# Ledger of designs, part 28: VH-VL binders against NAD kinase (nadK)

Target 1, 268 residues: NAD kinase (nadK), of Syntrophomonas wolfei subsp. wolfei (q0aze0)
Amino acid sequence: MKIILVNNRFKENTEKKAQEIAGQLSALNVEVIIDNGLDEPYAGTVDFIMVLGGDGTMLRAARRYGQRAIPVLGVNMGTVGFLSNIEINELAEYLPLILREEYSLEARMMLEVAVFQQQSLLTRVFCLNELLLRSNSPRMLSFALEISGQKLEPYRGDGLIVSTTTGSTAYSLSAGGPIADPQLDAFIVTPVASHIINKRPLVVSPEREISLHLLEEREAIIGIDGQIKMDFGAENRVLIKRAPHPLLMVNLKAKPFFTSIDRSLQRQ
Short names: E, the ipSAE of ESMFold2; O, the ipSAE of OpenDDE; V2, 0.75 times the mean of E and O plus 0.25 times the DockQ between their complexes.

## First folded at step 14 (VH-VL; framework fv_bermekimab)

Design L5 (from K5 with heavy chain S106T; at its last look DockQ between E and O 0.74; V2 from the best seeds 0.00; counts 0 for: pae E 4.7 > 2)
Fold by ESMFold2, look of step 14:
Structure L5 (fold): chain C 268 residues (1-268), chain A 123 residues (1-123), chain B 107 residues (1-107)
Amino acid sequence: as target 1 above (268 residues)
Amino acid sequence: QVQLVESGGGVVQPGRSLRLSCTASGFTFRSYAMHWVRQAPGKGLEWVAIISYDGSNTYYAESVKGRFTISRDNSKNILFLQMDSLRLEDTAVYYCARTPKYTWGTGRYFDYWGQGTLVTFSS
Amino acid sequence: DIQMTQSPSSVSASVGDRVTITCRASQDISRWLAWYQQKPGKAPKLLIYAASSLQSGVPSRFSGSGSGSDFTLTISSLQPEDFATYYCQQANSFPYTFGGGTKVEHK
């Protein structure tokens, strides 16, 4: 068996623990690849991904590996978040189940984000939580939103969030979007400081395609999961659709979403 | 045949800015984390900063946080160090350095270094 | 930050001598210790990594030992090209830190 062990090199507790776990797994004849965020993603075949850290480390793992249909387990190293399943001190108890592949999987929708210059594809990225379009200056943006070719009235404001249901508890929530059940597949489209009255958050079928472009030249940014930034100008367009594959999250321990909302949000 | 060549050093006034460059060849630059390490004249070595292979993660020595910015251009194989609010204690030869790709323990040591570029001051 | 203390600050030695340099970390760094050689006007050169592993192309007269907090670099029979300054570096945690250096010079 071959697994990827994902951590953040700059979070010392996760680095130390990753080394310990890698040693334990090697003693059980498990081949371990460490992904600490400094190097390109491992390109070879892997059976399982273990993420040591908080939601931010899980977001990176999802972007790097989420389209590869590999089980991903979140292991919490501190405070409770929305994306971990077990605590680090429980790993020894659950390790036999992991090695025997005795667990269920929860599918989480991801976004596929394609950025164009005119008709040329510049980049394609995947995200678990959200895409943010925002102004990179004190001036507001004027931008167009299209949903499956249907042009909405122009937006004017600081920007727009296109989120998954998993991302509904992240930036979308702070911008006034609803909390969504992560078992649902949907886009949540949330304006950021809109000056256009009647621009309400939208909940949109995951089968739609969402397009954004600026209506006048402004310095703007596309943000992905709050972790990746790309310049965005009047020559660009972004297309957003449901990613081909969901993130396959490992479920070893019941984690009650609804009864834990307040506790989990306080940790973000 | 890894080669790292620094440039951009020189004599500057305190409080001013300077941008160092490091041109890389002989390896797939975009696949490696890169570092800056400095050495004051007659003194030992001081690690300055690291940048991940894609530029998404950076970390700085406390002595330079908020003043220095590490960055990279993977299309041109260039590593940068933007040095703002320079102080006399920043006087040093600045090296760019590579670590091997990380496996459990190998991405920690500087296997290749440039020849360095000197930053010094006048009033 | 992890402080690295090297001893001695300098060594006067002759060709053929056995030279021993020590390095102490202020906390446990496991085996994550490297040794570098630096000649005047040149960049440092990696000699030893992971406390005891020789870098490719380094002569076998160089050896490293230790773990935890106490480490040793040994040159079993000093050669003329070995007169240089030697630095240890901990790579356990950021910020990476170096020892103060040991100058090995001709007696």
Scores: ipSAE 0.268, ipTM 0.702, lowest interface PAE 4.7, mean pLDDT 89
Fold by OpenDDE, look of step 14:
Structure L5 (fold): chain C 268 residues (1-268), chain A 123 residues (1-123), chain B 107 residues (1-107)
Amino acid sequence: as target 1 above (268 residues)
Amino acid sequence: QVQLVESGGGVVQPGRSLRLSCTASGFTFRSYAMHWVRQAPGKGLEWVAIISYDGSNTYYAESVKGRFTISRDNSKNILFLQMDSLRLEDTAVYYCARTPKYTWGTGRYFDYWGQGTLVTFSS
Amino acid sequence: DIQMTQSPSSVSASVGDRVTITCRASQDISRWLAWYQQKPGKAPKLLIYAASSLQSGVPSRFSGSGSGSDFTLTISSLQPEDFATYYCQQANSFPYTFGGGTKVEHK
């Protein structure tokens, strides 16, 4: 068995734990690769991905490895989040199950985000939570939203979020988007501070494609999962589709989503 | 063969800005985290900053935090160090250095260095 | 930050001598330690990584040992080209830090 441990090199606690776990796994004749986020994703074949940290680390892991259809386990290390399945202190208990591949998988839809300059592809990324288009100035943006060739009325506001159902509890929620069952596949299109008061978010079929471009010469940015930032101008367009592969999240422990939501909302 | 070539150093006035460049060749630049390390004349080595392979993560020494910015252009195989609000204590030869991939076991070290570029000050 | 204390600051030696340089970390850095050689006007060169692993192309007369907080670089038989300044570096945690250096000089 070969396992990738994903952590954050700049977080000493996760780094130390990753090393410890790596040592333990090695002692059990498991091959281990530590991905601390500094290097490019490991290109070799692996059987399992263990993410040590919080939601941010999981999002990074998803972007790096989600397209490879590898089981991904979130191991929380004392943070609040939605994407971890077990706690670090539970790892020892569940390790035998992991090694025996005795776990369930939950498929989570990811976004395929393609950014173009005119007709040229600049970048393509997969992400678990959302794509954000927002103004890079205090001024509102004017941008066009197209869904499967249907052109909507121009949007004016600070920006727009296209989120997965997984991402519905992330920035989309803060922007007034609906909470979605993560077992549902759908796009959530949530306006960010629209000039139209109570501009409603859209729930869109995963079979559709979403296109965005600016209607004026103004600087904006594209944000992916709150971690990747790109400049976005009038010459650019973004195309959003369902990723061809879902993230396969490992379920070792039952985690009641809706109960967790209530708890999280009460804490805010 | 792996090669790193720094440029952009020179004489600068305190408070001014300077941008250093490091041109990489002989390896897949976009795959590697990169560093800046500096050395004051007649002094030891001081780590300055690190940038991940894709530029998404950076970390700085406290002595330069808020003043220096490490960045990279992977399409051109260039590493940058934007130095703002320069101080006399920033006088040094600045080296760019590569870190081997996959820090478990063989990583975390500077296996290749440029020859450095000197930054000095005038009144 | 992790402080690296290197000793001695300088050592006078002759060709053929055994030279030992020590580096102490202010905390446990496991085996995340490297040794570099630097000659005047040149960039540092990696000699040892992971405390005891010899970098490719480095002569076998160089060796590293230690774990935790105490580390040693040994040159078993000093050669003319080995007169230089040597530095240790911890890679356990950011910020990375170097020792103060050890200058190996002609006796």
Scores: ipSAE 0.151, ipTM 0.695, lowest interface PAE 2.7, mean pLDDT 92
ESMFold2 (binder alone), look of step 14: mean pLDDT 91; pTM 0.936

Design L6 (from K5 with light chain A50K Q55E; at its last look DockQ between E and O 0.74; V2 from the best seeds 0.00; counts 0 for: pae E 2.5 > 2)
Fold by ESMFold2, look of step 14:
Structure L6 (fold): chain C 268 residues (1-268), chain A 123 residues (1-123), chain B 107 residues (1-107)
Amino acid sequence: as target 1 above (268 residues)
Amino acid sequence: QVQLVESGGGVVQPGRSLRLSCTASGFTFRSYAMHWVRQAPGKGLEWVAIISYDGSNTYYAESVKGRFTISRDNSKNILFLQMDSLRLEDTAVYYCARTPKYTWGSGRYFDYWGQGTLVTFSS
Amino acid sequence: DIQMTQSPSSVSASVGDRVTITCRASQDISRWLAWYQQKPGKAPKLLIYKASSLESGVPSRFSGSGSGSDFTLTISSLQPEDFATYYCQQANSFPYTFGGGTKVEHK
C-alpha cells in the first residue's frame, strides 16, 4: 500500500507527528510519499491520502488530488474545522481500519474553474470551497453573470462568490450566503457588497454553467479557496462547472454537521 | 544531469538594486522548491530564502526580509533573487540550490548547488 | 533563530587519521541536521542528511550521529580529497542556519 501524507512545511506542529506516523506505516510495509506543499503534486498511483492539519491543508489536498478518486482522510491537529474526521490522538486506533480499507466515503462536490483570455484557455483549476471575483482597487466592479446562457442584470459592487455546498460555511457565509448541507450538490452564488439593492444569493443546479466577465476595464482578482490568486481583467472571462469527480472524504467516525453549527449559533 | 547556473552578480553601489538569475537544466524545474544561500568571502554559509515549486509560498532570512524578493519563471526554468536596498554586509557569493521532492528532505537539504555568482560593492 | 555552534574551527590532520567534528544547536532540532563539504572555489556538497543518513554517492568513511542538540560528523580514515571545510545546517525551523564551519587541513 502506498499513501500520500499531506502537511504544511511552514507549520512545525505537524512535522514531528507526521514523521512518527510515517515510521509506523513503514514498519507495516506501507510506502509513504510526503507532500508538504513545496513540490508539484505527486503524479504516481497511490491508494490513500492522509491530511495532517486544518481545513487549509485539506483544501490544498483537494485541489491537488480531488479529481483522482482517491480516499482522503482529514486528521485534526488541534484546530477546529469542518473537513477533518478524526483527531491526531485517535489515529493509532483507526489505523488498522485504514489499512484494511474498512471505512465509508462521503462525496463532496468540487468546482471546475476555467479562465480565458479572449477565446483561449489560460488555466483550469479545481476547488473545494469557492471562487471569488473581487476588486483589486478601491473602485467597484461592474460585471456580468451568465447562468447556462441566461444573462442576469449587471452586478456592481466589490465582487461575487461562487461556492460549493461545502464552501457555504466559508467566505460565502460571511458575505450573507446560506449554510448548505454539504451532502447536496449545488452552486451558491453570493454577491459581495452589491451596490445593486436586492441582488440576493442564488442556489443553482450543479448542472448549470456559470460565466463571469467584467463590463468595464478594472483591476480584479479571481481567488480560489482563499489560497490562490489570479489577475482578472476586461480581456478575461471565467467559466465554472461542477468538477468531473467529487472529493472522496473518508469517514471513520461520525461527525454530525448540524449539531456543530447549532452549538455555534446557540452561543450567540 | 542536474545543472544550476547563477548570473547577474557584479559590482554595485550601496543602496542600489540588483537581480540575480539561476538557470536550471537536467530536471523538471517546475516540480521543485528552490533556495538561495550566500557566503561572504572567506566566511560561512547563510541561508537566504525559499520558494515553492509554483511560487505561491516564500520565506526569508530575517537579515534580508523586506529587501530581497525570491521569484521564479517556470516557463523559462529561471529562479530569481531581486535584491533592493543593498548593504555592504550583503557582499557574498550567491548560490541557488535545490532540495529533493516527495521525501522528508523536501525543502530541507540542498542536494544540488550552482557554482555561485559574486556580489560586491564599489565606493 | 536557532544558533549552530560548530567545533573545532580547524583541524590539522594527515591522510589516514580519524577526524571528528561537532555541532551544537541552541534548541532541540530532533534529527533535522545536514552536513556539507566545501572545497575552495567550489559549491558545497551534501554529505549527510537527517543527522545520520548518507547521501547517495558519498563514501562510507563519512558518518553522522546525534539527535536533539548535539551532533557529530566523523571521517573514519581521512583521504586526500577530504581536505575541505565542513558545515552543519539545521533544517528544523525557518530560518535555516549553518554552523561556522570546520576547516580540515593537511598537516
Scores: ipSAE 0.483, ipTM 0.778, lowest interface PAE 2.5, mean pLDDT 90
Fold by OpenDDE, look of step 14:
Order: structure tokens, then C-alpha cells, then sequence
Structure L6 (fold): chain C 268 residues (1-268), chain A 123 residues (1-123), chain B 107 residues (1-107)
């Protein structure tokens, strides 16, 4: 068995734990790769991904490895979030199950985000939570939203979020989006401070494609999962699709989503 | 073969800005975390900053935090160090250095260095 | 920050001598310790990584040992090309820090 341990090099506690766990796994004849975010994603074949940290680390892991259909386990290390399945102090208990591959998987839809400049592809990324288009100035943006070729009325506001159902409890929620069952596949399109009061978010079929572009020369940015940022201008367009592969999240311990929402939200 | 070539050093006035460059060749630049390390004349080595392979993560020594910015252009295989609000104590030869990937512990050791570029100050 | 104390600051030796340089970390850094050689006007060169692993191309007369907080670089038989300044570096935690250096010079 070969396992990737994903942590954050700049978080000493996760780094130390990663080293410790790596040692333990090695003693059990498990090959271990530690991905602390400094290097490119490990290209070799692996059987399991263990994410040590919070939601942010999971999001990074998802972007790095989600397309490879590898089981991904979130191990929380004292943070508040929605994406971890077990706590670090529980790892020893569940380790035998992991090694025996005795766990269930939950498929989580990811976004495929393609950013273009004119006809040239600038970047294509997969992400677990959301794509954000927002103004990079105190001024509102005017932008066009198209869904499966259907052109909606121009949006005016600070920005727009296109989120997965997993991401519904992230920035989309803060922007007034609905909380969605993570087992449901759908796009959630949530306006950010629209000039139209109470502009309703859209729940869109995962079979559709979403495109965004600016209608005027303004400074904007694209944000992905709150971690990747790039400049976005009138010459750019973004195309959002369902990713061809879901993230396979390991479910070792039952974690009722709806009963935990209040607890999690109160802690944020 | 792996090669790192620093440039941009020179004589500068205190309070001014300077941008150093490091051109990489002989390896897949975009795959590696990169560092700046400096050495004052006749003194030891001082780590300055690190940047991840894709530029998404950076960390700085306290002595340069808020003044220096490490960045990279992977399309051009160039590492940068933007130095603002320069001080006399910033006088040093500045080296860019590569760290091996995860097989060596992910950005821990400096296996390749440039020859450095000198930054000094005018009176 | 982790302080690295290197000793001695200088050592006078002759060709063929055994040279030992020590490095002490202010805290446990496991085996995340590297040794570098620097000659005048040149960039540092990696000699040892992870406390005892010899970098490719480095002569076998160089060796590293230690773990935790105390580390040693040994040159078993000093060669003319080994006269240089040597530095230890901890790679356990940011910010990375170096020892003060040890100058190996002609006796």
C-alpha cells in the first residue's frame, strides 16, 4: 500500500504529525509520500490520501489529486470544518481499517473551471468548493451569466459564486446561498452583493455549463476555493462544468451532515 | 545540468527598491520550491524566503517580512525577489537555491545554488 | 526560531588530518540537518542532508552523524580542496537557520 499524507508545511503541528504518522506507516511496510504543499503533486500511483488539517488542506488536496479517483480521508487536527471525517486522536483506531481498505466512499462533485483569454486557455483547475468572480475595486461589476447557452440578464454587484453542494457551507453560505445536501450534485449560483436586493441564488443541474464574462473594462479577480487567485478582465471568460470525476471522500465514521450544521456554523 | 543564474544586484540607496531575478535551467522549474538565501560580506548564511512550486505559498524571514516579496514566473523559469524599503543591513550576496522535491523532504535542503548577485548601498 | 550553534568557528589543520565540526540546535530537529561547504567567492555546496546522507558526488571522506540537537560533520582525511568554510542548516522548522560557520584553514 502507498499513501500520500497531505499537510501544510507552514503549520508545524501538521508537519510534525505527518512525520510521525509516516514513521508509523513505514514501520508497517506502507510506502508514504508526504505532500506539504511545496512541491507539485505526486505523480506516482497511490492507494490512499490522508489529509492532515482542516478544510483548507482538504481543498488543496482535492485540487491536487481529486481527478485521480483516489480515496481521500480528512483527518481534523483541531479546526472547525465540514470536510474532515475523523479526528487526529482517532487515527490509531481507524488505521487498521484503512490498511484493510474497509471503508465506504462518498462521491463529491467537483467543478471544472476553465479560464480563457480570448480563445486561449489560461488555466484549467478542478475544485471542491467554488469559483468566485469578484470586483477588485470598490465599484460594482457588470458581468454576463450564461447557463447552457441561455443568456441571463446582466448582473451588477460585487461578484458571483458558483459552488458545488459541498461548497454550499463555505463562502456561498456567507453570501446568502442555500445549504445543500452534499450528496446532491448541483451548481449553486450565488450573487455577491447584487445591486438587486434579494437576488435569488440559482440551483443548476450539474449537466449544464456556466459561463461568465465582464461586460465592461473593470478590475476583477477569480478566486478558487479561497486559495487560488488570478486577475480577471474584460478579455477573459470563465467556463464552469461538472468535473469528470468526483472526489472520493473516505467515510470511516458516520458524520450526520444536517445534525452537525448548527454546531459547525456556531463555531465559525 | 541544473543551473541557476541570479541577476539584478547592484548599488542602491537606502529606502529604494530592487528586484532580483534568478533564471533556472536544466530542470523542470515549475515542479520545485525555490528559496532565496543571502550572505553579508564576511558573514554567514541567512535564509530569506521560500516559494512553493506554483507560487501559492510563501514564507519569509522576519528580517525581511513586509519588505521583500518572493515570486516566480514558471512560464519563463524565473524566480524573483522584490526588495522594497532596502536597508543597509540588507547588504549581501543573494543566492537563489533549489530544494529537492518530496523524496528529499520537500523543500528542506538546498541542493543547487546560483553564484549569487551582490546588493550594496551607496553612501 | 531555532538557533544553530556551530563549533569551532575556525580550525587549523593539515592535509591528511581528521577534522570534526559540531552543530547544536536549540531544540530537537530530528534529523533535519544539512551540511554545506563554501569556498571563497563561491556558492555553498550541499554535502550532507538528513544528518547523515551523503549528497551525490560528494567524496566519502565526508560524513555526518547525529540526531535530535547534536550533530557532527567529519572529514576523515582532509584534502587540499577541503579548505573552506562549512555551515550546518536546520530544515526542521521555518525559518530555516544556519550555523555560524566553521573555517577550515591551513595550519
Amino acid sequence: as target 1 above (268 residues)
Amino acid sequence: QVQLVESGGGVVQPGRSLRLSCTASGFTFRSYAMHWVRQAPGKGLEWVAIISYDGSNTYYAESVKGRFTISRDNSKNILFLQMDSLRLEDTAVYYCARTPKYTWGSGRYFDYWGQGTLVTFSS
Amino acid sequence: DIQMTQSPSSVSASVGDRVTITCRASQDISRWLAWYQQKPGKAPKLLIYKASSLESGVPSRFSGSGSGSDFTLTISSLQPEDFATYYCQQANSFPYTFGGGTKVEHK
Scores: ipSAE 0.300, ipTM 0.751, lowest interface PAE 1.8, mean pLDDT 92
ESMFold2 (binder alone), look of step 14: mean pLDDT 91; pTM 0.932

## First folded at step 15 (VH-VL; framework fv_bermekimab)

Design M1 (from K5 with heavy chain S52T; at its last look DockQ between E and O 0.84; V2 from the best seeds 0.60)
Fold by ESMFold2, look of step 15:
Structure M1 (fold): chain C 268 residues (1-268), chain A 123 residues (1-123), chain B 107 residues (1-107)
Amino acid sequence: as target 1 above (268 residues)
Amino acid sequence: QVQLVESGGGVVQPGRSLRLSCTASGFTFRSYAMHWVRQAPGKGLEWVAIITYDGSNTYYAESVKGRFTISRDNSKNILFLQMDSLRLEDTAVYYCARTPKYTWGSGRYFDYWGQGTLVTFSS
Amino acid sequence: DIQMTQSPSSVSASVGDRVTITCRASQDISRWLAWYQQKPGKAPKLLIYAASSLQSGVPSRFSGSGSGSDFTLTISSLQPEDFATYYCQQANSFPYTFGGGTKVEHK
């Protein structure tokens, strides 16, 4: 069996525990590929991905590996978030089940984001939580939102969030969007500091295509999962679709979403 | 076969800026984290900076933080070190260096080094 | 920052001698230590990684040992090409730091 062990090289306690876990796995004749964030994502065939860290480390793993239909387990290292399943101190208990592949999977929708310069594809990226369009200056943006070719009245404000249901508890929540059941597939479109008072958050079918472009020359940014930034100008547009594959999250231990909301938000 | 070639060193006045380049060949440059390491003449080695494979994250030695900027152009296989507000104590041979990937050696051990480029000062 | 104390600063030795160089870390760095060889006018060359693992292409007369805070590089039978300066490096945490070096020179 071959696994990827994902951690954050820049967090000392995570690195030490990752070393311990890798040693235990090697002693069980499991081949371990280290993804500490420094190197290009591993392209070879693997059976399982184990993420040691908080939601940020899971977001990186999802972007790197989420389209590959590989089981991904989140292991909490101290700060309880929304994307971990078990605690680090429980890992030894669950390791036999992992090795025997005795677990269930929960599918989490991802976004496919394509950024264009005029008619030319500039880049394509996947994300688990959200795309953010925001101003990169003190000036407001004026921008157009299209949903499956239907042009809404223009937006004016600081920006817009297009989120998955998994991302509903991230930036979308802070901007006034709803908490969504992560088992639903949907886009959540949340304005950021809109000057148009009748622009409410929208919940949109995952079958729709969402397009954004600026209506005036302004300096703007596209943000992905709060971790990637790209410049965005009047010559650009972005197309957002449901990604071809969901993230396959491993479920070893029941994590009741609704009864844990307040605790999870306090711990972010 | 792995080759790292530094350039851009030379004689500079204190307080000025200089940009070093490191051209990589013989390996898939865009897959690897890269480092700068320096050595003052007749002295030991000092690690300077790291940049991740895609340039998204950097980390610096305290002695250069705020003055030096590591960057990379993966389309041209070039690593850069922009050195601003240069001081006399920055006099050194500057090496670019690589670490392995996908193992515990990732980001840890400099398995390949360039020949170095010398930065010195004029009066 | 983790301080690396390397000893001795120089060794006067003959071909065939056994040479031992030590390196002490100011805190536990597990096995995350490397040894480098550097000849005048040249870049350093990796000899040993993870305290004791021999880099490919490095002669078996070089060996490393230790863990935690105390580490040793041994050259079992010195050869003419081994006259050089040797550095240890901790690779446990940033910023990486090096020992002060040990110059191995001909008697």
Scores: ipSAE 0.572, ipTM 0.811, lowest interface PAE 2.0, mean pLDDT 90
Fold by OpenDDE, look of step 15:
Structure M1 (fold): chain C 268 residues (1-268), chain A 123 residues (1-123), chain B 107 residues (1-107)
Amino acid sequence: as target 1 above (268 residues)
Amino acid sequence: QVQLVESGGGVVQPGRSLRLSCTASGFTFRSYAMHWVRQAPGKGLEWVAIITYDGSNTYYAESVKGRFTISRDNSKNILFLQMDSLRLEDTAVYYCARTPKYTWGSGRYFDYWGQGTLVTFSS
Amino acid sequence: DIQMTQSPSSVSASVGDRVTITCRASQDISRWLAWYQQKPGKAPKLLIYAASSLQSGVPSRFSGSGSGSDFTLTISSLQPEDFATYYCQQANSFPYTFGGGTKVEHK
């Protein structure tokens, strides 16, 4: 068995723990790769990914490895979030199950985000939570939203969020989006401070494609999961689709999503 | 073979700015975290800054925080150090250095260094 | 920050001598300690990493030991090309820090 431990080198507690766990796993004849975020994603084949930290680390791990259809376990290290399954102090208890591959998987839809300059692809990213388009100035944006070839009325506002159901409890929620069952596949399109007061979020089929572009010469930015930022202008367009592969999240411990929402959100 | 070549050093006045460059070859530059380390004349080594493989994250020594900026252009295999508000205590040979990846101690040890570029000040 | 105290600051030795350099960390750094060799006008060269792992291409006369806060670099039989300054470096926590250096001089 080969395992990637994903942590954050700039969070030393996670680094220390990753090294300790690596030692333990090695003693059990498990091959271990440590991905602490300093270097590019590990390109070799692996059987399991263990994420040490919080939701941010999970989001990074998802972007780095989600397309590879590898089981991903979130191990919380003292933070509040939605993406961890067990606590770090529980790892020893569940380690035998991991090694025996006795766990269930939950498929979480990811976004495929493609950003273009005219007809040229600038970048393609897979992400677990959301794509954010927002103004880079105090001025509102005017942008076009197209869903599967259907052109909606132009949007005016500070921006727009296209989120997965997993991401529904992230920035989309803060922007007034609905809380979605993470077992449901769907896009959530949430306006950010829309000029239209009663502009409602849209729940869109994962089979559809979403396109965004600016209707005026304004400076904007694209944000991915709150971690990636890129400039976005009038000559750019973004195409959002369901990623071809979901993130396979490991379920070792039952975690009641709906009964824990209030508690989790209050602590953020 | 791995090669790092620093440039951009010279004589500057206090308070001025200088940008150092480090050109990398012989390895996949975009895959590795990179560092700057400096050494004052006749003195020891001082770690300055780190940048992740994609430039998404950086960390600085307290002595240069707010004044220096580490960046990189992976398309050109170049590492940069923008030095603003330079002080006399910044006099040093500046080295760019690579850290290994994935192996034990990844990102921790400097396995390759450039020849260094000297930054000094005019009186 | 973690302070690295290196001793001695200088040592005079002859070819064939056993040379020992010590490095003490102000706190526990586990095994995250490296040793470098630097010759005048040259960049440092990695000798030992992870306290005791020999870097590829480095002669076996170099060895490192220690864990926690006390570490040692040993040159079992000093060679003419080994006259240089040696530095320890902790890689446990940011900011990374170096010892003050040990100059190995010709007796």
Scores: ipSAE 0.465, ipTM 0.809, lowest interface PAE 1.2, mean pLDDT 93
ESMFold2 (binder alone), look of step 15: mean pLDDT 92; pTM 0.941

